# Miniprotein binders against tRNA-specific 2-thiouridylase MnmA (mnmA), part 5

Target 1, 344 residues: tRNA-specific 2-thiouridylase MnmA (mnmA), of Desulfotalea psychrophila (q6aiz6)
Amino acid sequence: MIKNITGIAMSGGVDSTATAILQKQKGPVLGFFMKLNQPDYETQRDRVSQIAQKLDIKLEIIDLTEEFQEYVLKYFSASYFKGLTPNPCIICNKEIKFGLFQQAILRQGVERIATGHYAQIHKTAAGYQLHKGVDPHKDQSYFLSRLSQEQLAHSIFPLGGMHKGAIYDLVEAHGFHDFRGTESQDVCFLEQDNVVDFLEQTAEFSASSGNIVMNDGKILGKHKGLHRYTVGQRRGLGISYPVPLYVINLDVKNNNVIVGENEQLFHKTMAISDIHWISQPEREDLLHASVHIRSTHKGAQASVILKENNRASVIFDEPQRAITPGQFATIYKDTQVLGSGVIL

## First folded at step 13 (miniprotein; from c5 with R5E)

Design g4
Fold by OpenDDE base, fold request of step 14:
Formats: C-alpha cells, sequence, structure tokens
Structure g4 (fold): chain B 344 residues (1-344), chain A 99 residues (1-99)
C-alpha cells in the first residue's frame, strides 16, 4: 500500500477539479478518469488531461464501458420495459463509481478515493454515516443512498461542507476561470433528453402501441409504447381534454397508459422493497423519517413501517405527488441518510 | 355522499393521531407494527372507496377498524380505542343506510 495517496475521480467538471485541488493540498494524489463509452469521450478525456497537467496530477484512465453496459444500461432499459422508472445514477454510483471504479483504484495501492459529491461522511464508533451536503441546492446524498460501509470507508467528499459559490472561488484562485455557468455533469452519466432514443435502439426493444385511457376506461388516444411515459408526465400525450391530464399509472398488463387530473397524482401511501440500510434504524417497528421519493424531492415526513425481507410500508403525513414505481425512496433522519428502497 | 366524505376525513385525522401515538415507545413493537400496517391498509382502502363508492370497501373498512380496536385495547390505549369504537359505530350506521 502506498500510504497517504488519495485517488481523485476526475471528470473535467468544476466539482472534480475543486476536489483535486483540495486533496492535493493535503497530500499526494493520483488522478483517475472513468471511460464509459461517452459520446464525447475524447473531448472529456482531453479536458481532464489538461486539468490534470495544470494541477501536476498523474492521470490514469480506467475503462468500465462493458461493466457500465451490464450493470447500468441493462437495468435502465429493462426497467422501462417493465413500466418502471429507473434511477440509473443510484445504480451507477453503487456498482460503477463506488464499485468497480473504486476497486480498480484501490487495487493500485490507493487508500481512498475523493469525489466531487456534495455529501458528508461521518465516522462513528458504530460505522460510517452518510449525511446531506451543507448546500441544500447541491446535496447529492440521495444518489449515494445505496453505498455500503466499505464503499463509504474508502470515500472522501471534500465538497460536502461547502457551498457551490465557494467552489467557483476556489477553482478560480487556482487559475480555472471557465467553469462559471457550467453545471458539472458529475451526477448522471445518462443524459435524460435521449432516454427514448436510447431505449428504442436497444436489442430488447419490443414496445407496442396501446391505448391512453381514463380510470373509467374511456379511450382518449394511443401511446407509442409504455417506455415513453412516466407517472406525472403531462407532455407528449397527444390528447386533447378540457383540463390538464397527467399519466397516473402504467398498466403493463393491458398495455395502457392511464391518465387523470392532477389531484389523482397525490397519495398518502407507498410500499418500498429492497431496502438497503447505510445505518440501521433504532427501532424495528415504526420509524418517523423524512422520505425523498425522487432526487428533486424536498423530502416529506412519513411513518415508515418496517417489514420483513427489507420491505416497508410508508404513510406520508401529507399526500405526495407522482409516487413513481421503480424510483428510489431515500429515508432520512435529519441530515443522515438511513437507507433507501425501491418504490413499488 | 357528503356524509361519507366527512366521516372519512374524521377517520383520517384519527388514524394519524394513532400513528403519532404509536411513535411513542410505550408498547410491544409487534403490536405497534401491526396497528400501523392496518392503518396503511385502511388508508389505501379509503382511497379505493373514494374512487369507486363500492359498499364492499366499507365492509372491509369496518373489519380493519375492528382489528385496530382490539390491538389498541391490548396496548392499553383506552382513549384511542374509544375513538375507534365510535368510528366503527358511525361507519356501521352509514353502511346500513347504503343497503
Amino acid sequence: as target 1 above (344 residues)
Amino acid sequence: SEELEKKIEELMRLLYEILRELRKEYGDPRAVKEVAELIFELIRLIEKLKKTGDPEYLKELLEILKKILEILKELGNEELAKEIAEAIKEFRELLEKLK
């Protein structure tokens, strides 16, 4: 083990650059760039190389193209074809970024990897806790809700205690002036804008046209495959109705898109499965927690009824809009991420 | 009916009160979990009832309330048990009017 070397996950964004700067100030670093068959890979590689050179950081490229396809893209496509809305970023973090990528770095004798994620790791006697970043607009703890204790043990989040403004100031102080106005793509390797095109290019694509229906069975139109629709969607329905209609549910069995009014999107209950706990709850029966039902959700207070086989029933204090099967529900106690489950 | 809607709203308030009480560490975790799960089922049932107006869901609602009542008695929460018992009475009367 080369003691005291920190691996830096470098992406060419402001957050990874700031991370590199901060860690280099603390000790020796090695830079790592992940190849995932990005359409603009060469451009990204060149950018990262320039940043690494400017910072006098040795850069290594780790190719995980095949692994990304196997663990993330197959999950992504298969989920949509089942009428589920996946969260590929959570899976990518678990399996790729803090999985295979981290392991590849650690095998080189590096003790820990630093990433530009806005989250905090607190080491306690009971283990590692994951907490929200201090910047509420940049908090990425939701996407890290599936990390193991081992993954957390080998991770550093230097930006978790910082606001985005301070990050720009930091990189500018080190001669990087071109990052303002650029959002770091560091969170999601999949551009959401091309989801449909991506799905339709997969070998497994078999989506068929069906009906757009109301809850009463009234047919309002035709859909172009269930994979094009998600709960809460309003755009792209191609229907005319006196009031705004939204996708309420996907009926995979009958190949129907069920639509309704906005009020029909609100529910007080959901079920979750495949719960991963970062931190075990203090109680085994009923937990009062803040539950986030998607990455952009502010969290809602809920009663979480813990069930066998890593399942739970969730009762929200207030109705929540567009609870989406396949998305992850992340359970928080204050700033602490307790864990996450898949919404059923 | 307006009457049904009002009763459902009152019941919902009561159910959330029960949930708040169950968050207090005073009872058998198994019993707490069971009541909470019954409340979960009941809330989902209420959503179906509101959507369909089917009296069969009202029958199911009554059965769940009876189970909740029994467990609340076992937990020693006499006040909430009394409120659930009153709710059972009210919904039973409503069911009889719908027959």
Scores: ipSAE 0.806, ipTM 0.931, lowest interface PAE 0.6, mean pLDDT 92
Fold by ESMFold2, look of step 14:
Structure g4 (fold): chain B 344 residues (1-344), chain A 99 residues (1-99)
Amino acid sequence: as target 1 above (344 residues)
Amino acid sequence: SEELEKKIEELMRLLYEILRELRKEYGDPRAVKEVAELIFELIRLIEKLKKTGDPEYLKELLEILKKILEILKELGNEELAKEIAEAIKEFRELLEKLK
């Protein structure tokens, strides 16, 4: 039997389908579908099965429901208890998709795993580098910034050098005409709204109501739990005030959502901890780099002061809006991901 | 307060100039890191000073500026050290006026 089999992470969307097509052209493949707590698991499983059958790819299901539920609940509960806004997709990639899922696939004799991520892996003499995908509107390198050298070594990202339009053309040329205009099929089910619903459905998660206040302590209303609010948020506050107000901070100690005017969201500095380096910086003291403070952030030039215990102090060249504790700051040099850390 | 805001603006420009020079410099990494961290702390103090107007933050700002001056001299950055020394003088005068 052929030893060098490539695993394909199949999810039922256009990107994973294109990945499967491209990899099957290069050699023997096995398809793998990850069972988690997806709301529409049966529908998604049936769709993935149909795609795999059409491509003549054997499909295996890896059930990680219990591991995912325990891990996700612990991570999210701990984050929200501390007034932090967690980033589920970064952690899921590190611990689940490229962790437990990848390990399970490798144990079945698969050499490496291909996924439909828009990012690039470059092997160099110094190790593996992670780079932005070439399509700036689809780049997912931010979400992969916690991957280890070992995880990258076992990964293939065939779509990293392609644009989304070419992906639609590819799958249509292979008989898949249902995808154009339906990009939501590749959306991670751990999007913020789904995470809140997931947490509230579990018996272990508990959050209490509290006040929505100004910095001076003036009470403007009540909130339904800190976990429902994000720094920078304007909508859904349920308050009346002469000017627009935004969430500027989550006060865990007093169980308050603190609101203020837009100008209060801008800061030139932040601290980060728990830094993971995919590629070690060339200097040990100070970097000038592009820093993304969340997935939708366009990136900002900053001085990054390297400290002990995988910490850093960050000084932005220009003020940044809505720096959010608990989210990840990802450090880039040009297209290369150097690493990421947790915003304090 | 308008005089204070003007001096803060000038100081901010100087702090970013120092950061740019530190990024070029390959001297003692410990000293470079220490100055950069002091600048980080100073920028945070400036934000608090702008928000509150509390002269206690001016006292803290002066103490940090003195530390930056000492390390810039150690690193041999005499031009930048001179500019920091001048800023210290100006902020001392402002603090005395607020009595």
Scores: ipSAE 0.807, ipTM 0.935, lowest interface PAE 0.7, mean pLDDT 88
Fold by OpenDDE base, fold request of step 14:
Structure g4 (fold): chain B 344 residues (1-344), chain A 99 residues (1-99)
Amino acid sequence: as target 1 above (344 residues)
Amino acid sequence: SEELEKKIEELMRLLYEILRELRKEYGDPRAVKEVAELIFELIRLIEKLKKTGDPEYLKELLEILKKILEILKELGNEELAKEIAEAIKEFRELLEKLK
């Protein structure tokens, strides 16, 4: 008899701790911590172990270090070397956290995994819907926009209906008073502050110097590799100009960084590819939707023209700043995540 | 020119009006998609035109507008078709002045 056990993804943060508390109140639980070659793995492991002990939860460690390198880090590095800006968090959630990690937990006779994500799953007759968390400042549904129906079927998001303030109150009521003022990093396993250093240490690293140019072809300076730049970047250009300049585009073919004024960062159109649908659109031609072009984007109203081969053309009602190739565009109907694609 | 800029702004308003109508109407999905894609291409072309001022983009703009016009007629949107036809006339006149 498969025991009605819930697996808890424990990270040592406030959100995973709250999730553990809430699920333990509902029934039997098992704790799981994921090893991904974190620089501070031992410190994190010890913290999670202490939390699990305090909650009387049996903790198991799942090592996915090699899988993380294969599915996430290679994607990350290869994207930057192509002049793209990746979203490793979306890939990690799809392939690792709700992929291999979930599968490893389910193989132990666990029915579902609970995570501290601020998102909601609605079960309908047509399948599982993914919705935004009710806290607009903590919504993490963007990062879950590549999950399959099967992955959603085996997931629980206990915090999706709660505000962050209520989470602190909950953990404090259970004797955890040290979480206030801490940010939960449960969303991303990659520290982006050291992207350049990380890339330059890879075996595949090959930087070629090129020109920093204006749209008219005027050379303003030299760059030390396209991987150091992203659309909308202002810092680290090493250029003196009478007005602020930003990276407008990366010309991979000519190995140029194209720079311009802030106004040149605004566009009404983009193309997306490799669309994954969580929920199939009602129409096959034209959608009106809210489109998020990055994790921090508030969403913008747009016309989404559905194309063959999981592609779409997007027309925004208002110009959007710093549309970045390689980032994910997530398509929403109100709070519902319809799907996501890669920005071209 | 200031005249070209004004005409482009008017055209952009019209294109967004067409998109709004296409979202409401349950017409032939294929035709709706085709018009919307042409509008997408046209908006990108307008951005290039504003950036470069190259009259060649104005010629391309006219060709796209003609395609939009034909599909709008097929969809039975006579009012929008009329507005596109007027835009074509205005941009054609402008192009002749630039020769």
Scores: ipSAE 0.805, ipTM 0.930, lowest interface PAE 0.6, mean pLDDT 92
Fold by ESMFold2, fold request of step 14:
Structure g4 (fold): chain B 344 residues (1-344), chain A 99 residues (1-99)
Amino acid sequence: as target 1 above (344 residues)
Amino acid sequence: SEELEKKIEELMRLLYEILRELRKEYGDPRAVKEVAELIFELIRLIEKLKKTGDPEYLKELLEILKKILEILKELGNEELAKEIAEAIKEFRELLEKLK
């Protein structure tokens, strides 16, 4: 009847190892490892298997390579070729890690799945809330901002209340002495975080040369494809100009990289679309909230004007630098993640 | 010009004051959204005016201010409506000076 086995998402890193240790102390566990398009899959698989064996945890590999290509890699490539800068980890969390992976684990009779994310799940009378992890340097709540109530209901984040140093101490106390100084890549399918190399090796690769222009139309040089550029970028422009210039905008319609001085990167306004709410706002018209325009952004207070069709207009209290179309804007109330949308 | 920049700064402060008042009141959500969206558009228009110097944007600014005035009166906020009406007068005078 009530025999609850906890699933453990194991990836071979210190955080997933600590998660496995903590959950095994509480009851029976089964380990699960995703096969995706990881460049170092074989070494990661071997490492996860060794960790599972050392912890006496039965491990299953779930192959989601095809689904990762369809849901994440296609999105990533298509975004760059449309002049957008995507966030593949947000999509992977929603569609793969807490989507198809979680579903496959639940089908084996496991009721809840623990992962090594630095974030907190709070159950309230109104539903599940997602909150920042307590370690501000490791908080991953930004990347989980598209999870559904159902996905949160089946999830456990044991590390959310802990700091990274305590995690190393924990695994070392259990015989794992080789994690200090080793970390996985931030984007799991890139070698050395090299976006351009990945995109140019994609079978769908097609890029057109175009102009690098000032806002007034003055041509300063040529570019080898919009996919090589991101708003706010200074390096790699290959142009000469008396003052530093930055990518201000990617003009897909005219195939131009628009450049300008740093001051042109600051804006008080932003439009977002495709909003997903983890927690429904109490008002239907507007909110005053902290908005993060990328994972490394410290957050900025803003008025968020709620519109139809999952859109919003955002007015920041202070100008924000390098608002980047295609990235996600995540809306916070104090430590709570309310939801996120795509920057237009 | 310096006079235009100073009036824009005064207008920006007024726009944020209106936003703060709209956040305080759970009045008619439709009208609240409409004013807030007009403020969003106006801030973007001001940005274009600062970047280009094109006086065409002053004409658009006046049209948006008139819409904000109408809705503030509908919401019964006569003090903010009076401040917007004064801003309209000031920007009309500036536009006339710019030939």
Scores: ipSAE 0.811, ipTM 0.933, lowest interface PAE 0.7, mean pLDDT 89

## First folded at step 14 (miniprotein)

Design h3 (from g4 with N77L)
Fold by OpenDDE base, look of step 17:
Structure h3 (fold): chain B 344 residues (1-344), chain A 99 residues (1-99)
Amino acid sequence: as target 1 above (344 residues)
Amino acid sequence: SEELEKKIEELMRLLYEILRELRKEYGDPRAVKEVAELIFELIRLIEKLKKTGDPEYLKELLEILKKILEILKELGLEELAKEIAEAIKEFRELLEKLK
């Protein structure tokens, strides 16, 4: 083991650059860039190389193109074709970024990797806890909700205790002045592509036109394949109705898009499966927690009924809008991420 | 009916009150889980009932309430059990009027 070396996940963004700066101040570092067949890979590579050179960091490129296709892209496309809305960022973090990429770095004798994620890791006697970043607008803990204890043990989040403004000030103090206004919000490499265009280019594309229907079975029009619609969607329906209509559900069996009024999007209950616990709950029966049903959700208070086989029933204190099958529900106790499951 | 809607609203308030109490009391975890799951099923059933107006869902609602009642008694939640018993009576009367 090369003692005291930290691996830096470098992407060419402001957050990874700030991370590199902060970790270099603490000790020796090695830079790593991940090749995932990004549309602008060459441009990104050149940017990362320039940053690494300016910081006097040795840079290594790790190619995970095939693995990314296998673990993330197939999941992404298959989910949409099943009428589910995937979260590729969560899968990418678990399987690629903190999975195969981290493992490749650790095999080189590096003890830990640092990333520019806005989250916090707290080491306790009971294990590693994942907490929200202190910047509520930049918190990325939701996307890290599937990480194992081992993955957390080998991770550093230097930005988790900082606000975004302080990050800009830091990189500017080190001669990086071009990051303001250029931030890709994109945690996932897929967010730059038109989801519909990507799906239709896949070899597995077999989506067919079907009916747009009300709950009573009234046909209002035709859809252009279920993969083009998600729960809560209003745009692109191509229907005229006296009141605003939204996608309420996708009926894969009958190849129908079910639409309804805004009130029909609200539910007090959901079921979740495939729960991964970062931290085991204190109770085995009924948990009171804040539950986030998507990355942009502020969290809602709920009763979480723990079931066998990593399942739970969730009762919200207040009705929640557009609960979407395939999305991840993340369970919080205050700032602590307890775990996450897939919404059914 | 307006009467049914009012009764459902009252029942929903009661169910959430039960959930609040179940969170406080560390009784038999198995019994707590069972009651909570029944409440979950009941809330979903109520949503279907509101959507369809089908009296068959009202019959199912009564059966779930009876199970909830039994477990609440086992847990020693006597006051909540009394309230559930009253709800059962009220919904039975309503179901008879709809026949």
Scores: ipSAE 0.858, ipTM 0.953, lowest interface PAE 0.5, mean pLDDT 92
Fold by ESMFold2, look of step 16:
Structure h3 (fold): chain B 344 residues (1-344), chain A 99 residues (1-99)
Amino acid sequence: as target 1 above (344 residues)
Amino acid sequence: SEELEKKIEELMRLLYEILRELRKEYGDPRAVKEVAELIFELIRLIEKLKKTGDPEYLKELLEILKKILEILKELGLEELAKEIAEAIKEFRELLEKLK
């Protein structure tokens, strides 16, 4: 049993390297690298191994390739059939990184796992709270909004109180001089384009061509599959029209991408389902809170009407652009993440 | 019509005023939830009405307003209830003009 050892999620990027440095200063550590379907896996593995060796950290590789492939394909395919735009990074954090990966690490007797996320965990008498990272340009709390109390209890986020510049200074002081100006290895490789490429590599996934249409049915072009399009998208439509057009809706029934003008993207209301609360609301009827409808959204004040079966109706104080079914709405009170649900 | 759009804008301001009032602590959470959900449904209906101009949506709007009025009275929000009652009269008049 490894008593008082902190596990370090190592990925070969600057954030995980800084995390390893900081935690080793506080006590003994073990490094863990998660094998998924990463692009350039062998290169990343070599980098992580070299970093671990330089820091004198024992490294273990946990292979979750099969689980990741099955989960991501199933999740994305199911979303496609429902006309939803999925958020694989939120699901991967909940089910893979802080799920299967964390569980495998804990089974070795490690008490807690540190990761390079820009978010804060606050312990209170009522339980664990998740808060935004202090660097507003790097905050990742949106992507962690589905974590359970148990997952938070086993997690450490050493970078949450720091700014990115300080992270570069730290790793450079420890002999790592090549992170500035390079592509981060800590970014989620499940960004939209990566998910599309990943799914199209499997023989089990297929998509049908269809039409790009106006709301009145006028055909403007063809698409190569609904999974390639997101509500609010303008580029990559391959159509000609006198004014800019945007994806307004994905019509699964007719296999159509519906397009329209920018004004058609604004809505004051949305419904959400499958709500997970990290911190229970104080009221049972409604909240006034900041709601983020995607990771890059600045947040908008809204009335959140609490309903049965983990559902809610949301009324924004101001219209919001490109509310996208299948994405997650994350509910904040000041810096605190209260929870999140799936946009309907 | 231009008259309809003006009345819709006035109603929207009133609906948000009601929502702001409901954010205060009340002793009847079920009534608060019910009226807030009716407001949610009404805002969605207003968008359909603005897109189509269909008088059938006006009829449904009036039914929702009547339900909101009754719950506002239950909650003791008499000033807001009076404003909703006036809105009901105005939209009934508009509906009669469209027939």
Scores: ipSAE 0.815, ipTM 0.940, lowest interface PAE 0.7, mean pLDDT 88
Fold by OpenDDE base, look of step 15:
Structure h3 (fold): chain B 344 residues (1-344), chain A 99 residues (1-99)
Amino acid sequence: as target 1 above (344 residues)
Amino acid sequence: SEELEKKIEELMRLLYEILRELRKEYGDPRAVKEVAELIFELIRLIEKLKKTGDPEYLKELLEILKKILEILKELGLEELAKEIAEAIKEFRELLEKLK
């Protein structure tokens, strides 16, 4: 066992480069790049190789193309076809990045992996806690809300205590000047603009046209398959109405897109299932917590009623807009991620 | 009706007050869960009532409030139980006017 080596997840971005720099200063490192059938894989590989060479880091490539397809892409497609809006990044982190990728690295005798995620791990007597990054604009703790204690035990987040500005300064000080303005959202392997095209190219694609309807049953037009729509969507409806209309719900049973005014997007309640706890709540009955209903949500204060079978009922103090089935709700106590569930 | 809307708003304030109180350490976690779940169901019911205007939801609302009342008594939340009892009376009177 090569004691004291840190594996670095290198992607060619500024955050992973900064992570590599910081960890190399602390001890021996080994670089790892994940192949996931990226459209620009060769370009990315070459970039990572150049960075690794400049930093004098040995780079290994781990191919998880098939696993990514099985665990992430199938989930992604199947969710949309069920009228759900998936979060592939959460699944990817759980199953691939901190799953199979981490395991492959650890099998090589590496003790821990370092990634460029903006989150913090606190080791306590009760176990590992996941906390928000200190940069509120870059916090990625939401996407890590499904990690196990074991996954956290083998992870390092060097950037969790830093602001994005300091990251640029760090990499520039080490001769990397080309990262400013080039930030790819390193979080999603799927370009959002290509979701529909991606879905329609899948073997499972079987979308049928249906009606766009108001709550009163009034038909306003036709949709081109439920997979093209999500709760809160305004664009691409192809309808004319005196006031702005939004997708309020997807009626899978009747193959209808239900539309309404902005006020109809606000709800005080939601149900969640398949809750994973990073940290067990102190109470078994009722929690007061900040609940994030999507990655860009700032969090809302809520009462979380704990139910059997990893379910909960959530009552928000204030109405929340566009609660979307299939998305993940993350439950926070202050900066601590307690866990997450799937919105029903 | 304007009267119904006002009563619903008052009830909603009361329900959130109950939730705030339930967040404090009280005796039987099972009872706390049960009453909180009833409040959850009631809030959803109110949303349906506002959307549809169907008076039949008022009957269901009354039944849920009665259950909430009993659990609040069991938890020793006497003042809140009194407020719920008053709400039941008010909604019952309103329901009779709508018949």
Scores: ipSAE 0.861, ipTM 0.954, lowest interface PAE 0.5, mean pLDDT 92
Fold by ESMFold2, look of step 14:
Structure h3 (fold): chain B 344 residues (1-344), chain A 99 residues (1-99)
Amino acid sequence: as target 1 above (344 residues)
Amino acid sequence: SEELEKKIEELMRLLYEILRELRKEYGDPRAVKEVAELIFELIRLIEKLKKTGDPEYLKELLEILKKILEILKELGLEELAKEIAEAIKEFRELLEKLK
């Protein structure tokens, strides 16, 4: 009986609520809520419980607090030690939400799990494809670009073919009138500011002060640790200079934040490593594709030169601003996510 | 100098023309990959030359262009190879002027 039951990832927001409504209309469901290090856990748990009760959905809590802390510390500490700016949401999806959480749900004998992501899964003869959600303002496919074929095979994204307005209409028709005007309650609480704050509160994290310098070595001030700075950043530098300056590089070797003028942030090239392909490219040498260097990036046409050991060299048709090592470059062909790699 | 910047601009347009041509299917993906990677290296070298002004990057630029020329000939891209050969001549002349 568990085999015929769909699992629902419930988080207390409008998207997960709509997902639960839609899937319950199709058959029996079980609700699942993951306990992590979220700061408002008790309030969120109570909210999810109330929604589940109203929908007559049995809710189970899966406690991943220790596993989440271990993954966060390992990934983010290693990234900052190397002068990289990590992407918490993409890693959370790969390792936690569709990793440990999905596996815990599957161990209960539930074969498919629905989540409120705005993305589409297309099953083809060659395997599962990940596509953008149809609502371009809500599309979350960028954050799902590390998912494996197995993870996609166990996933259902009921909202991928819908627009946000229809989601509000749906939940209101089922008695939920309090969601309009509330910003996303389904956002990943691993946003980079939350992760930095979390890391600084741990006893194992240590950061060294150093200098803020120009390319020519001129010292303009001191920094409070490389982990607090991101390529492209202008605010929070604590320096005085006649023109605006931006972080252009993090120099781990010398423990320096290198700053410069805005035009120094533009580059036509980048290298990426650790590429994961959801869909294998049709050519083994060169792709012409849309590449997104962060979630808010509009995407840019590029030549992607495929190299051995899951590496690629990327040449953009036009210069791109603030290419940031440690973030992910996601490679699209039209609406399809081909894969992603770590920016070097 | 203004002359160097003009020739770099012309070279950049040529490199993107080659990349557009390489998007067509060819019988030797290894050669396509190799020349595209050399173009990647060359674009990065040009950025370093502009940023630092170090003329040693101009010598490296010439060596990469020679490798690109050979592979373009192997791929049968004769018109583009002729344009790269002309660029090599022009940059060689510039390097001699800087001695």
Scores: ipSAE 0.804, ipTM 0.935, lowest interface PAE 0.7, mean pLDDT 88

